# VH-VL binders against q08179r182to404: the designs that were tried, part 18

Target 1, 223 residues: q08179r182to404
Amino acid sequence: KLIEIRKKTSEFLHETLEESNLITYNTIENAEKKQKFLNFFRKLYSAKEGKIMTFQHDEISAIAQMFKNDSVLDNLSRPQLAAMSKFMSLRPFGNDNMLRYQIRSKLKDIMNDDKTIDYEGVESLSQEELYQACVSRGMKAYGVSKEDLVDNLKVWLELRLRQKIPSVLMVLSSTFTFGGLPKENYSKAFSPLAEKKETKSKYDDLLDLYYDGILQVLSSIPD
Key: E = the ipSAE of ESMFold2; O = the ipSAE of OpenDDE; V2 = 0.75 times the mean of E and O plus 0.25 times the DockQ between their complexes.

## First folded at step 4 (VH-VL; framework fv_prolgolimab)

Design b57
Fold by ESMFold2-Fast, scan of step 4:
Structure b57 (fold): chain C 223 residues (1-223), chain A 119 residues (1-119), chain B 106 residues (1-106)
Amino acid sequence: as target 1 above (223 residues)
Amino acid sequence: QVQLVQSGGGLVQPGGSLRLSCAASGFTFSDYWMYWVRQVPGKGLEWVSAISDSGGSTYYADSVKGRFAISRVNAKNTMYLQMNSLRAEDTAVYYCAKEGYSYGYFDYWGQGTLVTVSS
Amino acid sequence: QPVLTQPLSVSVALGQTARITCGGNNIGSKSVHWYQQKPGQAPVLVIYDDSDRPSGIPERFSGSNSGNTATLTISRAQAGDEADYYCQVWDSSHYVFGTGTKLTVL
């Protein structure tokens, strides 16, 4: 049931993200950061217009870090907030502010859990604890091996704690794992010549998948 | 205005005990992880301990594990470091510090408390 | 425990640009933070997450981080910038501080 709920809410969020201004250019205070932001989106638009472009992980992280949870949540509509709440296994209730509070509280709980897991080590968790951690973060967990659950959680911690990707973008990126890529122009944002290693590990594949998801969310932002 | 005001410290014999306190104001104390960082006079900084926002999780550097205990009382906006079985090498200025806006750094520091372990 | 290597001392002329390096294997994949410590005072955060400035820190302080080297840059150096500077990363529950650099403003 959870899988079906997540698939439906993912489809809805993917279809409606383009209607949302997740960040406004004028809120970026630093001139250097503004230029990086502009250059990144010019590159995205060039890719959508047919130019072959390559997106590096550090480039994606630098732009994603400019987003704040509150700003993103403020720019999501009530139906989008309700869908996000359902995706996170919460019961949506109340007005927009109540939904934002509900989501903020859940994200804070996840962040505290992230820190605890990171201090203790992902490998210290039982199979049931790994399953619950992955489910709580919007990952596919049913039928997933313990090794794969460990790798998924390690990637999440890398992006959240070390790359400082905002938790709201991580959750939105996770929706692409359940719903797939919704539009052809999203594929054009990625170069097929993006660097590939001969001996790419499962961890590296998951890391690329999450960065791909983040890039898809960023590419959904209106011009 | 964020402030961390420390108290405690002093001279103690090897094998003795001492408790440091850190009183916080200017932010919602119960929303942040808190830390202890020490500095031997004339030397660099060394992380000592961490405590989660609820106080439910505590972590220690290997050099102090089993001897030091970090705690907090959110209702009083205060954090503590209970230091037991003190050794000469524990002689340092101890700073309490607050978690940054994002994870992994210290945005505000207390004034520091000197702990001297000597016979 | 991993080591973050800083030069012991750096000298800069008044009004010129000082650069303090922090060396570590693959440090460019980490978030680097910088602290200023003046004699008899607690450390003060001057740069976080590689390049961000806390409120109250002048714009002449900037940071970068790439490959194996992170750099704190202090442009238009002032006498009041004389201090010890420490870089710091977080990795697997290890809050690793650099060896520290004494900045002298000539």
Scores: ipSAE 0.109, ipTM 0.672, lowest interface PAE 6.5, mean pLDDT 83

Design b58
Fold by ESMFold2-Fast, scan of step 4:
Structure b58 (fold): chain C 223 residues (1-223), chain A 119 residues (1-119), chain B 106 residues (1-106)
Amino acid sequence: as target 1 above (223 residues)
Amino acid sequence: QVQLVQSGGGLVQPGGSLRLSCAASGFTFSDYWMYWVRQVPGKGLEWVSAISDSGGSTYYADSVKGRFAISRVNAKNTMYLQMNSLRAEDTAVYYCAKEGYSYGYFDYWGQGTLVTVSS
Amino acid sequence: QPVLTQPLSVSVALGQTARITCGGNNIGSKSVHWYQQKPGQAPVLVIYDDSDRPSGIPERFSGSNSGNTATLTISRAQAGDEADYYCQVWDSSKYVFGTGTKLTVL
């Protein structure tokens, strides 16, 4: 299995990193980024094999930033693209390229809307505007308090605009926040991905949940 | 090749008006936010205004709000800055600039247009 | 409004390494961009998203960002690197520029 894991990692690196204009061969920074990426995925695969591993937010962000929307979308299967489309309240149709175009167009709209909301401030939104903004981003909005919707949108803007997490990874991570924390047997209490100390705000809880979601997405991207 | 070509600068008396133009080529103009950034001679850079890709949202630095108006005509690949009620402190080189591929930076700049407000 | 502090000037000997800092509260949590401006010319992007180079910018330009300080590093300095350098972040609906640093290559 080790051979298979390394083969998949190598193939994934070829497809993802080569398409990134951030990575050019024979630069000190590119070599460091490639090594950081390899170390991260070795750590991730060790965690998937049952080893206890801890992931810091800045570590996850650094790796997530290396991904490009097009690279991620190109590596998603038809069922995954259809699921993402449906999750974003789009009507999936056409072939794979048409579906990727629909998702890219929607992500571009969300990105522009993120900028306008940030310029005006989350608190400036009407109840209806706030609700629609959360729904459009794949957030859980039904039966959610206004304070929670505000916190969700603030976390989204922090990760997207300030942490530079690609919008495609943000939407995919929303599938985990939409479902919420596991309800059974405190499964997350034994996960190194979730750490709770004394008092945490709702904002901090959502931030942790989104980072966990991003980590799960990174582990599920096919070759 | 990406190019931003500016025009419309000049000398204006305090209280006067001036319109700057920025003509874009080499990229899909309607896909990008556009900006104006100014620089007082011998001083640093200061963001002035932003316009969304559709032109539907506009933003201004507090120092120019209510006096300047940014606009764009995507069919002509051109952006404008209408400057009204000009003050001596508005004297600067004005640059138009394009949003980068990722959010929050300027990847291409126009050549700059000098605006001098004096009598 | 956040303030980004840069040294007024930095001198470097030809062929040596220059380091230009950009100080700001919790700047390591933000993406920092760097511009080069030569006299009478428009700014040119030399580093974006902390450490990435645009096409055409040589490998000797690199960037880093952590804690309260971002750094632009220019290795193997050349006479043509003499310019003003500005850091920039996007923060709370503002495009904030640093105070600028004049680099002199001796």
Scores: ipSAE 0.038, ipTM 0.609, lowest interface PAE 7.1, mean pLDDT 79

Design b59 (at its last look DockQ between E and O 0.48; V2 from the best seeds 0.67)
Fold by ESMFold2, look of step 5:
Structure b59 (fold): chain C 223 residues (1-223), chain A 119 residues (1-119), chain B 106 residues (1-106)
Amino acid sequence: as target 1 above (223 residues)
Amino acid sequence: QVQLVQSGGGLVQPGGSLRLSCAASGFTFSDYWMYWVRQVPGKGLEWVSAISDSGGSTYYADSVKGRFAISRVNAKNTMYLQMNSLRAEDTAVYYCAKEGYSYGYFDYWGQGTLVTVSS
Amino acid sequence: QPVLTQPLSVSVALGQTARITCGGNNIGSKSVHWYQQKPGQAPVLVIYDDSDRPSGIPERFSGSNSGNTATLTISRAQAGDEADYYCQVWDSSTHVFGTGTKLTVL
């Protein structure tokens, strides 16, 4: 079943991601971004039991944007590419380059669909359209209420379209939101504006959850 | 070097029709959504229409729905705006515009084409 | 009826800093883009995604966006900066432009 395939591929990706060099520090384009990268990862790697580190959404987004899709895909092994393809409901076929092409093509289709949905409005989608949109993006959709599907898709659109999180990191983050965050998690995302609210909305909680997934992807890369 | 070269335009009577063209060069035209934006002389900018990279999805401002039709021929690197049932309030300079590298803005614009609707 | 309100006119002395505002309800949650338009010319993108500069735009141009106000800042204003300036967002299934600001360099 799709749920079990996604759980297994998420576990594989989580266990093997630390073996991948998703970004090379020296390829970061300028000194300001290099310093932001260093400060962020020193803070991130200092997180441990008894020392919870918190990160603003904006700082997470700035770091995530440094991870270019092609560079990330080039640094994944064939088993990782196959796992990602299966997670995305693709049939993996051929060598590494064919798998990368399949993933890029699917991500382009999703991006165009994201734009279409944003023009038409998330609320205009039928329940079947909502289901397919969430499934294609790696979200849990079976047994999920219509209201939750709408909220999850709205968070996806915010992250991809406004926050400009690279598509490949969006998929990897979905493996953590689908498969569950690690039991021992010492890094947490927050929004200063949402923290000023008397009561956080469901949307704010979902946004924090997805940013926590991005933090897990980032924390998995080697030093 | 990105270029958007417009043609068409001119004077038409109310109720008339006109087709604008926008020829693109310097980028892979079929990879980008394209747009029409208009400006009444001496006034501000108003979005008119959008078309997806394949041409499969089209969107219109309420003021032009049912009267204007955006289209593209990717093999010719050209986008079109068919304007029917023209009204005096459609008088404007029409710009074609290219989607930026990310969502929601217009990074390159054509030179503009004046459309005048008057008796 | 989406409304992005800009001052009709802003004046700045040569070499000083100009600030052009774009007001909208909770505009800080949206990505704001800025265009420069000189008489008889097409608009030119000068800032996108609140604060990013396209290639070829001088570092003197900067942007910010928070709360209900986005701001375009032009440091060390030059005579060539005299133009109309428009902000723009994506909102409610449409692209919305601000009312426009005429910048006069004195």
Scores: ipSAE 0.621, ipTM 0.843, lowest interface PAE 1.9, mean pLDDT 86
Fold by ESMFold2-Fast, scan of step 4:
Structure b59 (fold): chain C 223 residues (1-223), chain A 119 residues (1-119), chain B 106 residues (1-106)
Amino acid sequence: as target 1 above (223 residues)
Amino acid sequence: QVQLVQSGGGLVQPGGSLRLSCAASGFTFSDYWMYWVRQVPGKGLEWVSAISDSGGSTYYADSVKGRFAISRVNAKNTMYLQMNSLRAEDTAVYYCAKEGYSYGYFDYWGQGTLVTVSS
Amino acid sequence: QPVLTQPLSVSVALGQTARITCGGNNIGSKSVHWYQQKPGQAPVLVIYDDSDRPSGIPERFSGSNSGNTATLTISRAQAGDEADYYCQVWDSSTHVFGTGTKLTVL
């Protein structure tokens, strides 16, 4: 049931993200960061036109870090806020500001839980705790093995706590997992640079999928 | 505006106990994780302990685990470090510190308090 | 345990540019923070999240982080910049500080 709600809200958010500017170029404080943002967007536009492009993880993180939760939420319409609220298992009500407050509060709760889990170690969690943690973060968890839940949560913590990717972008990235987009085509067009030394593990595959999801969110920004 | 004011510290015998306090002002104390970091005179910085914004989760460096206890009283805007079973190697200046707006760094520090463990 | 290696000391002439490095395996994948500490004083945050400056820190302080090396750059060095500098990362459930660098302004 939750899966159906997440699928429907994800489809709506994906279809409407092009109508929202998740960040405005003029709000970026640093001139060097503005130029990096512009160059990155040009590269994404080329990928959308069919060029095969490779994006490095540090390149994606540098751009994602320029986004702030409040700025993204301010640029989402009321129907988009309601959809995001439903995706996060909240009961949407009230005006735009109430919806933004509810989402901010939920994201803060997840961030505090992220820190707690990271200190304790993901492997210390029970099967039920792992399941609940993954569900709370918008991950697919029903029918997923304990080992895959552990890997999913480890990737989330790496991106949130060490790469400093805003939680709102992580949630929006997760919505593309439930959407109807051809992930293989997107990954092929603008995949992160392959690891130099090791054969990819499930952890590394999930890391690439999250970066792909972030690229999909960024590619939804209007020209 | 943001201020962390420390108290406690002093000379204590090996095996003794001491409690440090850190009084916070200028920010919403209950919204931030808090930390203790120490420094042996003339040496580098070492993380000691962390406490969640609610006080419900506490973490410690292996060197102090089982001997130190971090706590906070949000209604008083104050954090504590209870140090038990003190050893000579615990001799250091202890700093309380506030987390930045994003995780993993210390944006404001207290003035520090010297703890000397010596017979 | 992760190790962050800094040079023991760096010297810079007044008005010139100082660069202090922080070496660590794959440190470019982490967020690096920098602290200034003057004798008898508490550390002061000068750079966070690789390159951002806190309110009150002069623009001549900047940071970068790529590959295995993070760098704190202090342009137009002043006498008041003499201090110990520490890099720091959050890594694998711990906060790791660098070995520290003594900056001397000649």
Scores: ipSAE 0.438, ipTM 0.743, lowest interface PAE 2.7, mean pLDDT 83
Fold by OpenDDE, look of step 5:
Structure b59 (fold): chain C 223 residues (1-223), chain A 119 residues (1-119), chain B 106 residues (1-106)
Amino acid sequence: as target 1 above (223 residues)
Amino acid sequence: QVQLVQSGGGLVQPGGSLRLSCAASGFTFSDYWMYWVRQVPGKGLEWVSAISDSGGSTYYADSVKGRFAISRVNAKNTMYLQMNSLRAEDTAVYYCAKEGYSYGYFDYWGQGTLVTVSS
Amino acid sequence: QPVLTQPLSVSVALGQTARITCGGNNIGSKSVHWYQQKPGQAPVLVIYDDSDRPSGIPERFSGSNSGNTATLTISRAQAGDEADYYCQVWDSSTHVFGTGTKLTVL
């Protein structure tokens, strides 16, 4: 019975992937990526079923990169949109389209700001600038030291600019990471596997935290 | 189809000024950072300048800081490079370039414009 | 500024595989991009983000990046592949290009 459920789930995922506009490359030509996608979510479903599964950062990143901001936003629920708005310091008023518009606009600003910060250097920012930068990205900033803000922003830039994680997923990750969205699907059964480092820095811990958040976001995608 | 068409350049004496233009088409110009890269004839590539999507942020290589000014008019889909106090070492083919799909590289280039600084 | 080192020239026989290296300290931690430039022409992006290929670029072009060396691989080399190739990275608020490699197809 379980095997049959898994097969049906797999078939459903195939159909969903084929019909979904969420994935950047949903063509027959990208069969390898599709298979990677399916394997990832199969693993994720196994974790939801109580199996202990670990995910590598590169594995999470690879899947995250398949998503586009606009496609994701178009498929977010009202609660998710509201949560994003709140964490991005937007007023969650209006209909879903209005929220999406505001979020898109803000994401665009953040994306450009990320590049600006990267050119100028995170450490060149004032405490106030760091605070605002973190707040706009849905990070906890109040009561956080300048050093921690710098680290948070560095991790953000790493994920966004180097690992190419979509900004929409990053913000959603922040909402999970910092308590903005209910962790309804949070299971200890799945976690990012940190690179085997003998000594983890604060930076590494933050990186792990964000990948965990991204994983949670991905796990929240409806079956 | 993405196109970057350059104009300007030419021969100028040391200490002189030139203005380069780059006209963009085939994409939403105002959504992308734009760049200038130069190449001395027979030599490699050197990044010169960057400008943000809105033009609010500009960045320069140390070799041109204080002398060159990058700007853009999004309504005209055009980017410019004002080059002042030109030196012999500024002699190069200058390329305008578009930001890539992701950060940190250039996906499309203009045809290039030769700038020659000579007495 | 970081220096990206490329061999001055690489030769490949027609139909064979060419490999162009780009050396840099811990370059494997960076995203490497590759450009092809033919004489009298502007550079053309052939690989971005280590291994991704832009639309229109043949599958014969591939990239890898690990440790201190990035590599552009051109399989089944054609006469039209003869060009200068440049690697490039973003590093510390600047764009850094490699020294360039002239690929000759024999």
Scores: ipSAE 0.858, ipTM 0.954, lowest interface PAE 0.5, mean pLDDT 90
ESMFold2 (binder alone), look of step 5: mean pLDDT 92; pTM 0.939

Design b6
Fold by ESMFold2-Fast, scan of step 4:
Structure b6 (fold): chain C 223 residues (1-223), chain A 119 residues (1-119), chain B 106 residues (1-106)
Amino acid sequence: as target 1 above (223 residues)
Amino acid sequence: QVQLVQSGGGLVQPGGSLRLSCAASGFTFSDYWMYWVRQVPGKGLEWVSAIYDSGGSTYYADSVKGRFAISRVNAKNTMYLQMNSLRAEDTAVYYCAKEGYSYGYFDYWGQGTLVTVSS
Amino acid sequence: QPVLTQPLSVSVALGQTARITCGGNNIGSKSVHWYQQKPGQAPVLVIYDDSDRPSGIPERFSGSNSGNTATLTISRAQAGDEADYYCQVWDSSTYVFGTGTKLTVL
């Protein structure tokens, strides 16, 4: 039933995300970062109006890193917070601030667990531990092989610990995977997959999937 | 305000033991990784140990592994460093530190406590 | 373990810009944090995640990180900026500090 809940909450979040400002330009503290932010979104706007644009992984990561979990959560509406809470297997409770606290607490638990898993090595986990780790991070895990769970968790750790992508953006990017949203709304130039070879490893496919999801979240920010 | 207050330093003979304490206030202690970082007088900073917020996972620098033990009591908002088999090269100011919101940095530090192991 | 190399010392004239470098293989792929330490005091975080400032740190402090070099930049240097500065990264299973740089404000 978790899969059904995640599908429904993903669809709702995607539909409403454009109505939320996930970051305010004036909250970006560094002048160099402000220029990169503006340049990236000018490029996104050009892609939306039909220009051919290519987005590289490092470019997406640089922009994603500018987001803070607290800032994103502060800009989500109560229904969006409730949907995110349900997606993360939490029981939504209380007002906006209580929902934000609940989500922050869960994200902090996941962040601490990420570091522990990375220290011990993903391959050291049992089948059940791998399953629970993937489920807790919003990944598809039911009926997934051990090898695929390992690859999923390795991609998550790469993006979280080494690329420093905020966990809230990774959770939101996962919602696009569960929602099964058509990519026809986005040109090939809008996808980071445009620069990838047709022959790819499972790990590379998962990296591309996450970057595509992050790009879709970023594309939801109003011009 | 976030505050880390340290105690338990002092002079010890080689081979002796000391326990350092770090009392935390101003934040939800159980939600954060906690650390010990040391500094030999006049030298640079060296990470010593880390403890997961749950208290179940502990990590150590190779130089202290097997001799030092980090622990925490979340109900008391306190972290400890038990130092055994002390050596002259362990002489340093020891700082407790709190992890920042994102991974891998120390946003607040204790005042430090001097541990002197006589030659 | 990775080594983070800093210059031993940097001198800057009052009101001028100081730049302190932190060298490490592929350091641009990691998040770099910077600490200020004055004699007899605990370190103070001045920059985290390459270029973000904690509350209370003046805008004169900025950071960058690309390729093999991270840089702490202190604009309009003041006498109170005189201190030791350390870069730091988290590298799987360990926390690595730079060798430290003594900043002298002339």
Scores: ipSAE 0.005, ipTM 0.502, lowest interface PAE 12.7, mean pLDDT 81

Design b60
Fold by ESMFold2-Fast, scan of step 4:
Structure b60 (fold): chain C 223 residues (1-223), chain A 119 residues (1-119), chain B 106 residues (1-106)
Amino acid sequence: as target 1 above (223 residues)
Amino acid sequence: QVQLVQSGGGLVQPGGSLRLSCAASGFTFSDYWMYWVRQVPGKGLEWVSAISDSGGSTYYADSVKGRFAISRVNAKNTMYLQMNSLRAEDTAVYYCAKEGYSYGYFDYWGQGTLVTVSS
Amino acid sequence: QPVLTQPLSVSVALGQTARITCGGNNIGSKSVHWYQQKPGQAPVLVIYDDSDRPSGIPERFSGSNSGNTATLTISRAQAGDEADYYCQVWDSSTFVFGTGTKLTVL
C-alpha cells in the first residue's frame, strides 16, 4: 500500500512541479550566488536541449544549498502539499497552512533523527531501526539488504549534514529514485555526472543516484 | 539580537563538582541544538558536549564522558553543564554555543566562564 | 582522531591579502568553518560551509576548500582583523578544531 501511495504521489508531484516556482532569482542574497544560479540553469537548459553537459557534485550542491524548506513549501499548491504529505506517510487534512505545518514538523523530526544517527553512527542501528530510518526518508527498504540500507542512510547523512542539501529537496529527490517505471515527467535526459574516482564503490553509485535525483528536481524549475 | 549569557565557574579542588549555566535570548531556544566548547587559556578550542533541541539526546567528548552531564530546560531558555570528578586538565574557559542555520558549526557563543581546578 | 593543522602565525601588511590555511586529510570532502577570536573575547563565526559569510562579516573575508587544504582569505587587511583564527569541521561523532593561527597586521 505504501509502495502504491508513494508511486502515485511521486507521479503527481513530477507532473506538477514545473508549475511551481520553488525559488525565485530575486530571493538569492548576493550577486556572486545569483550569477552561479544563472550559469547553472543555463547549463541545465542546454542539457535539456540535447547538448552534452557534465555536472559536478559540488556544482549541484552549491545550487541546492540556495533553497530553503519554507520557500519551497510556500510555493507548492494545496494538491502538491497533500501529495507530499501522503508520500511522507502523513494524513493530509485542513488548509494550506496546516499541511505546511505538518510537513515542516515531519522534516524537523527527520533532521533531528539525522543528527542523532550521525552522533551514534549508522552501524549502531538495529535492523528494525535501520529499516524504519530508510522508510521515513522515502527510500525503498522492503527486500533491501542491510548493507545497502546502511549505505543509503550514509549517503543521506552526507548530503543532508555535510553537503547541506535542504531536507525538502532530499524528499523530492527521493520521489525520483522511488519506483521502477519511467514516466514522461520522471525521465528527464541528463548527461552523466563527472566522477574522477579511480574505482566506484556501492556507496559512490548511490551518491551519484541521489545527486541525479536532486538534479532532476532542479530541472523541474520553470524558466 | 541573539544572546547567550553564562554564569557559574570558579576555583574548585580536584575531584570536586561545578555547574555552569547558559541563558539564551533572541531566538526560539527549543528549535536549536546547543553545545559546550572549552579552551585552556592560551591554547586552542575543544568541543565538550552537545544536546538536542528537545534535550532527549546528549553527546560528549571522550575526555569528559561519564563525568559531565549536559541538560536544558526549554521553558527557561537555559542550558546547563554539570561537571563532576573534575581534574586539573579540565581547567579552561567554557563557552556555550548555538548550532548554526545548518548543522556542524557554532553561529553564536556565550561570553565564556573560567573554571580552575587546582590544589 | 583527525588533526587540522594551521600555521602558528601569519603576518600581513595593511591593505594586503592574508591567507590562512587549514590542512587535513581529505578536508575538501568536509564543510569547513572559520572563527575569529580576539584577546579576552569569545570566538566569532566569520565563514561557514567553506565559503559563506554570516550577516555582518565584511566581503573581504572569503573561504575555499579543496583536496587536503582549506583557506581563509582576508583581502584589504585592516588593523581590526588582528586576531587568532580557527578552522573547524564536523567529523562523524565529533567537532575538530584547527591548531589556530595568530594573524598580525603591521
Scores: ipSAE 0.331, ipTM 0.733, lowest interface PAE 4.5, mean pLDDT 83

